VHH binders against Ubiquitin fusion degradation protein 3 homolog (ufd-3). Designs and how they scored, part 12

Target 1, 271 residues: Ubiquitin fusion degradation protein 3 homolog (ufd-3), of Caenorhabditis elegans (g5ees6r586to856)
Amino acid sequence: PLVPVPDFYIIGLAGKGEKAIAKLKELNEKQDAFQLNPDQINGLEELFVLPTSSNYSSEVTQSAFEMSLQWPVEHLTPVLDFLRIALTHHSLNSYFCDRERGQELVGRLIAILVSDPADVALKVLVCRCIANAFSHPVGRNLFASTELSTLAPLVVRQVLNEKTVLQMSAATALANWSLALLQQSEQCEQLGPKEDLLRAILNGIESVDSFGYLGEDAIIRLLQALVTVMWGDASVIRLAKNRNIAQIAARLKDAVSNDSGKNIARDIVEM

## First folded at step 21 (VHH)

Design bb1 (from i1 with K105R)
Fold by ESMFold2, fold request of step 22:
Structure bb1 (fold): chain B 271 residues (1-271), chain A 120 residues (1-120)
Amino acid sequence: as target 1 above (271 residues)
Amino acid sequence: EVKLVESGGGLVQPGGSLRLSCAASGFTVVDYRMGWYRQTPGKQRDLVADIYSGGSTEYGDSVKGRFTISRDNTKNTVYLQMNSLKPEDTAVYYCAKGEEVLYDRTFDYWGQGTQVTVSS
């Protein structure tokens, strides 16, 4: 079944990364500060070769990210592409998503989204990094401590972008976020953040008259996020109903032809 | 390791239909640009159809209304439904994977191809 989200989605390895590696090297030559040395570049290249099961991490690779994340924002595309993969490795996820580094990482991602860069690739990779952060427990716990009033609305705004790859990347981040919060609430008595995530989503989409311009797969992923965050929780369901979830679900249902999407939208109404 | 395996090609009469399949492994098709391309001998590969991450589609002018690209994300498979086939559709059909907003946006992973022959 598609709901609740059955497992965290990962946008992981999808080839040898030749284009990302070439671009990283090109932009590295343009750095006057924070230029990576050859060992640091080699450490990053390993990320496109090694399977997640290797649990890759090294001090050289950690330092490579610490330096290259300080590059000008217009040079961050390949850096974020490597980081997306790094977050799928348990040790690098734990390193970058710990209490202090995680807050700095989240702040960096917020700053990129707030700047609203014209280069849609940066926004896609930010959303993919957020989605992949949920692949391991330290990353999941990071978002339990993250201010949902700032980051979540910025991610939701990306769902409404005209590029379906950004819609999909953002909706996948929201689906993983919803699953992480669902799992967290099942393990502790009080969480509260599910209501905050639901509010962020509804605030972002409640005024949209028609979702017909969204890609069908992105709509399904967004519906998955909504059902998952509400799953089995009367308080969250009541909040959704007070925010007219039935009307929103109907508009989403109208924009999808696939039976899976229509079924999920109907599930929302019937909750 | 990225792998694309086409199937479903063959010989059909003009006006007939075929459904091509592209089974993908090593990545999740919903997150990437996927395409069907075709090549006649001695010519470059021509776009038949693209499906983008999130579900938007594009078609070559000669196949609009006759061909449909789709994706089954549970099977990690991309399809090309070809209806009202014409002799000019005779070609080797390739499945391809690429990026859509990153870097140079060319396709860099291709299947082995499957032959489609339309003749009486």
Scores: ipSAE 0.666, ipTM 0.859, lowest interface PAE 1.5, mean pLDDT 89
Fold by ESMFold2, fold request of step 22:
Structure bb1 (fold): chain B 271 residues (1-271), chain A 120 residues (1-120)
Amino acid sequence: as target 1 above (271 residues)
Amino acid sequence: EVKLVESGGGLVQPGGSLRLSCAASGFTVVDYRMGWYRQTPGKQRDLVADIYSGGSTEYGDSVKGRFTISRDNTKNTVYLQMNSLKPEDTAVYYCAKGEEVLYDRTFDYWGQGTQVTVSS
């Protein structure tokens, strides 16, 4: 079954990263204060050859990110691509998503999305980093509880972008977020977080009159997020119904042709 | 390791249909640009169809309306449904994987190809 989200989605390794490595090296030559040395570059390259199960981390690789995350926004694409992979490794996830560094990371991701860069790749990679942060407990705790009034609406805005790769990356982050909050609420009843994520999603999409321009995979992932955040929770379901979830689900259903998407939309109405 | 394995090619009559499959391993197809290209001897590979992350699609002019690219994300497989086949559709069909917004739009992984022959 697709709902609730069955496991956290990970946008992991998909080759040797030759293009990312080449671009990082190219942009590194343009840096002065935050230029990486060869050992730091080698540490980053290991991320593309080591499996997620290796639990890779090193002080050299940590320092490489500390420096390269300070590059100008227009140079961050390869840095975020490496960070996306780093967050799939338990030790690097724990390092970057801890209390202090995690707040700084979240602030940087917010700043990128607020700047609304013309380069869609930056927004895609921000959403992928957020999605992958949920792959381990420290990142899960950070992002599931992070400022839902600021970051979540910025991610939701990306679902409505014209590029389906950004729609999908953002919806995947929201699906993982929904699962993290569902799991959190099963361990300890906490008032508000699932309702806040639901409100962020609904605020972003309630005024859209047709979702026909969205890719079907992105719509399905968004439906997964909605069902998951509502799953088994009468208070969240009541909030959704007061916000006209049935009409929103109908508009999403009209934009998908396959049965799995239609079935998820019906699940929302019947909850 | 990224691998793409095409299947479903064969001999078919004009006006007939075939469904090509591309089984992918080493990555998740929904997150990447996937494409079908075809090649006749002596020619460069020609775009048949692309499917982008999230589900948007693009088609070559000669196949639009007849061919449909799709993705089954639970099987990590990309399909090409080819209807109303013509002799000029005869080619080796290749599945490809690439990025769509990062770095450049070139495909970096290709399958070994599957032969489609349309003749009486």
Scores: ipSAE 0.675, ipTM 0.860, lowest interface PAE 1.5, mean pLDDT 89
Fold by OpenDDE, look of step 21:
Structure bb1 (fold): chain B 271 residues (1-271), chain A 120 residues (1-120)
Amino acid sequence: as target 1 above (271 residues)
Amino acid sequence: EVKLVESGGGLVQPGGSLRLSCAASGFTVVDYRMGWYRQTPGKQRDLVADIYSGGSTEYGDSVKGRFTISRDNTKNTVYLQMNSLKPEDTAVYYCAKGEEVLYDRTFDYWGQGTQVTVSS
């Protein structure tokens, strides 16, 4: 069964990235400041030819991201797409998610999520970056505790967007987030972060009358996030019950045809 | 490497059913837009059905109510269940991968295609 989240989801490499590369090059030509040189561009392109298991790392690639992440927000689509892939590599994950650099990255991602009107593509990519950041310990640590109060509600908001691709990406991020917190709590008794994430999720979805407009896969990921964050924690479970998690789970269940999804919803109620 | 391999095509009588499969590799299908197209010689390739990341689906008008697109995430495979087949459904069917909102939102990878022939 899918309860709890069995492993971190990774939105990994898909193809050679021809469109992303083309768009990157196109936008690079428009940059007055922070324009990438040919070596930096090549360093980014290598991300599409190397498997994640190769643990790719390059100073040139690092510098390419440092430069391109400073581009105007409207030009960040290809950059974030590359970053999504980069974050699945251990060394690059550690580099971008570590301490000050990690905080800067989170700040940049938050800025995109709060933007209005926001480009749906950018928000999708932000959620995918967040999801993939959890593929390694440094990324897990970055998102696990310090940014829950600000970032979690923003991600939850994206789950409720009309675009199913954004729903799925955001729900995946939440699922990974829940798993990271569960694993951390097993190592150290920290109840606060799990409660905070649960509250953020409930605050976002409790007023939704019907989840019928959500994609089934997104609902399943959301249910996984909920059951995972509650898993084995009496305090968190109590909090959820006091916030009518049973009714919410029932509404989610009604919007899912898949038996796996229904089972997760049932498990939530029975916890 | 991204690869799409169609199977399940063949010859059927009008009113019959077929189930096409698209085995995907090199990426996870649940995270992307997947689609079925069909093409007859000398004509344009037409959209039959799409399934988006998250699970929403869309169908061409001519196949609504008869065809169903689905996926098995554990097998990383997309399906097209075709019921109540008509001679007009005769075509080469192609599986495709794409994005919903990124870049030009078009499909970027295609399978080799599988022939479906509906004839009495």
Scores: ipSAE 0.835, ipTM 0.924, lowest interface PAE 0.6, mean pLDDT 93
Fold by OpenDDE, fold request of step 22:
Structure bb1 (fold): chain B 271 residues (1-271), chain A 120 residues (1-120)
Amino acid sequence: as target 1 above (271 residues)
Amino acid sequence: EVKLVESGGGLVQPGGSLRLSCAASGFTVVDYRMGWYRQTPGKQRDLVADIYSGGSTEYGDSVKGRFTISRDNTKNTVYLQMNSLKPEDTAVYYCAKGEEVLYDRTFDYWGQGTQVTVSS
């Protein structure tokens, strides 16, 4: 079932990472201040070899990310690709998403999202890192507690990009975000974050006349994010209705050929 | 383990239609670039169509307007609808999994291929 989001999405676990590894090595040679040593490179490469179930973690790998994340933004593509995978491992997720380190990570990701000129590849990877961070509790907590007024609009903006890969990555991040907030609210009364996320999404998409340029997959994920954040919450639903969610859902529905997507849109209206 | 299994190939007359399927396992197709290639003996493998994560598609010039690539995410399957088939479309068709536009456009997994023959 697509309503609500059934589970957290994890993006790209089946890649061999050959190109990422090659690119990492290439760019590493260009680094002066934060060049990785062979052990650090090897530590990163293990991420593409070991399954997520192995819960891989090492001080060498940790240090490799700490150093490489300081590279110039234009060199971060392979680093973020590795990070995307790293965040799916429980121990590494805990390490990078915990407390001050987590805040630093969020800051770095935000900086990339607002960087100029725009780099679609980097933005895709940022969104995928955010999405994959939700694979474990510490990552969920980090982004659930992050300032939504800053990060959420940035992610929503990426959904509206012309590249469907970026749309999908961003929408997936939002879907996971919605699910995390939903689960959190079921444990304790936290209505504010759900409303804030909903507002961020609506603020970004309400002025879009036609969603025809969005990939169908991205639209479906976006609809999942919307229905999930609204799920079972009268206050959030009321907010959505007051913001004309019915008209927005109709426009999204019109851009989807898949019946499942249309059904989600219908469900949103009927809430 | 990543696996791609093609089906739907066969013999068809000019002007006919076929629908190829690529059943994927070991990964989620919506997260990756998926593609169809075709190859004839002695020639290079050519891109027929690909679909990116999110839903954008690309087509080879020779098949544009006649072929459609799509996927069913619930079935984790990629399709190639081939209409108005021509003898020139005769080839072995391969399904492929690739990386996104983050790096150079390459594919890291391939199916076994399925034969398509267009003949009167």
Scores: ipSAE 0.846, ipTM 0.926, lowest interface PAE 0.5, mean pLDDT 92

Design bb1 (from i1 with K105R)
Fold by OpenDDE, fold request of step 22:
Structure bb1 (fold): chain B 271 residues (1-271), chain A 120 residues (1-120)
Amino acid sequence: as target 1 above (271 residues)
Amino acid sequence: EVKLVESGGGLVQPGGSLRLSCAASGFTVVDYRMGWYRQTPGKQRDLVADIYSGGSTEYGDSVKGRFTISRDNTKNTVYLQMNSLKPEDTAVYYCAKGEEVLYDRTFDYWGQGTQVTVSS
């Protein structure tokens, strides 16, 4: 079932991360400030030994991220890749997404996207970090309640990038975001955040004449994000309709050959 | 553990069709670059087709218009639909998993391969 998003998507670990580790070490040697020591490097490597969501945590690993996240943006690719994995672990998720640390993390991720790096990998990994942050409650709370007005448009912008891997990563982040907001609203009626997310999405995509350049997977995730944020909320649905969601959904549907995607688009229209 | 298992190979006449399958386990295929390669004895392994996360695809020049790579996310399986097969398509076909654009364009996992023979 694709409607609504049944569970949070996790972009987990596959393999031993040899390339990431190698790149990390390579870039570490270039650091004048915030160079990692061998223990810190080892602490990061452990993330590729343990399965996704195995709740790994250590002070050394924490310090490694705190140090390496201060690297120049162009050197952050391996760091973000490790962070992506780290955020799937409950303890590390809690550590990095909690309160001031969480705000700092969000700030760093925003800064990276705002800088609009030429390296698409950085954008992909930022989106994947955001997506994976939703794997646990602390991360959900962080991104569901913080900097929505700034971060959401940035993520939506990435969905529209020419690279499908970035599209998919960003759409996945939005899907998780939608689900988190939906769940929160079910616990406590909060209409504002869902509306804000919807507005951000619509603001980004409403002017797109054709979505044919988007990967089908990304379109489906985007549709999932839309239908999920609208799910069961008359106010949000009205907002969507007033913003011509039916026409937008139709354009998205036209760009999808997959029946599941078409069905989601149909469901959006019929809400 | 990452595992790739190919199937669907066999003997087919010129002009015929085959559909190869690559069953993946240990990871979610939609999040990674997946590819098909082929190799003949004594020759280099060549890219046939790949699919990136999000859905973009690439094809070798010799197979464009005849082969289609696709993915069923529900089955965590990648497919290669081969139409209008030619004798020169005879090879062992390998499924591969790799990263998209993060570090390089190399693949880090391979299946054992499946033989495709196109002959009259």
Scores: ipSAE 0.867, ipTM 0.935, lowest interface PAE 0.5, mean pLDDT 93
Fold by ESMFold2, look of step 21:
Structure bb1 (fold): chain B 271 residues (1-271), chain A 120 residues (1-120)
Amino acid sequence: as target 1 above (271 residues)
Amino acid sequence: EVKLVESGGGLVQPGGSLRLSCAASGFTVVDYRMGWYRQTPGKQRDLVADIYSGGSTEYGDSVKGRFTISRDNTKNTVYLQMNSLKPEDTAVYYCAKGEEVLYDRTFDYWGQGTQVTVSS
């Protein structure tokens, strides 16, 4: 079943990362204060060949990220591509998503999205890093505890981008976020974070007249996020109804031909 | 290891239909650009159809309206539905995987191909 989201989505390895490695080395040669040494580069390269079950842990690789994340924004694409993979490893996720480093990471991701870079690859990789952060408990805790008023609207804006890869990456992040908040609320009640995420999504999409330009897979992922954040929660469902969720779901349903997407949209209307 | 395995080719009469499949392993097809290309003897590979992460599609001019690319994410498989087949559609059909916005847009991985022959 697609709803509620059955498990956290992971945008994992696909091949050996030759293009990412080559670009990292090229951009490393342009650095002054934060140039990586060969051991640090080797540590990053290992991420593309190690299975996530290895529970990879390397202080050299940690230091490589500490330095390379300080590169100019226009050089961050390969760094974020490596970070996306690093966040799928339990030990590296725990390291980067702890309370102190996690707040710094979130602030950097916000700064990139606020800058609205012309390079769509940076926005895609920010959304993929957010999505993959949910693959382990420390990352889930970080984003469940993060104030939603700034980051969530920035991610929602990416769902409406013309590039379907960005739509998909952003919607996947929102689906994982919804599942994390659902699981958190089932363990212990917290004040309003599911309502805050729902409000961020609805604020971003309620004015859209037609979703026909969105890719069908991205629409399905967005529908998954909506159902999951509302799942079994009367106050969240009431908020959604007060914000015209039935009309929004109907517009999303009109944009999909797949039975799964139509069924999810119908479920929203009937909740 | 990334692996792409095409199937579903064969001999068909003009006007007929075939459905090609590309079974993928080592990655999740919905997160990447997937494509079908074809090659006739003595020529370079030509675009048939692309499907992008998120679901948008693009087609070669000679196949628009007749062919449909699709994806089944639960089976990690990409399809090419080929209708109203013509003799000029005779070719080896290849499945390919790549990125669309990162680094460059060349395809990184190719399948072995499946033969489609359209003749009376």
Scores: ipSAE 0.634, ipTM 0.842, lowest interface PAE 1.5, mean pLDDT 89

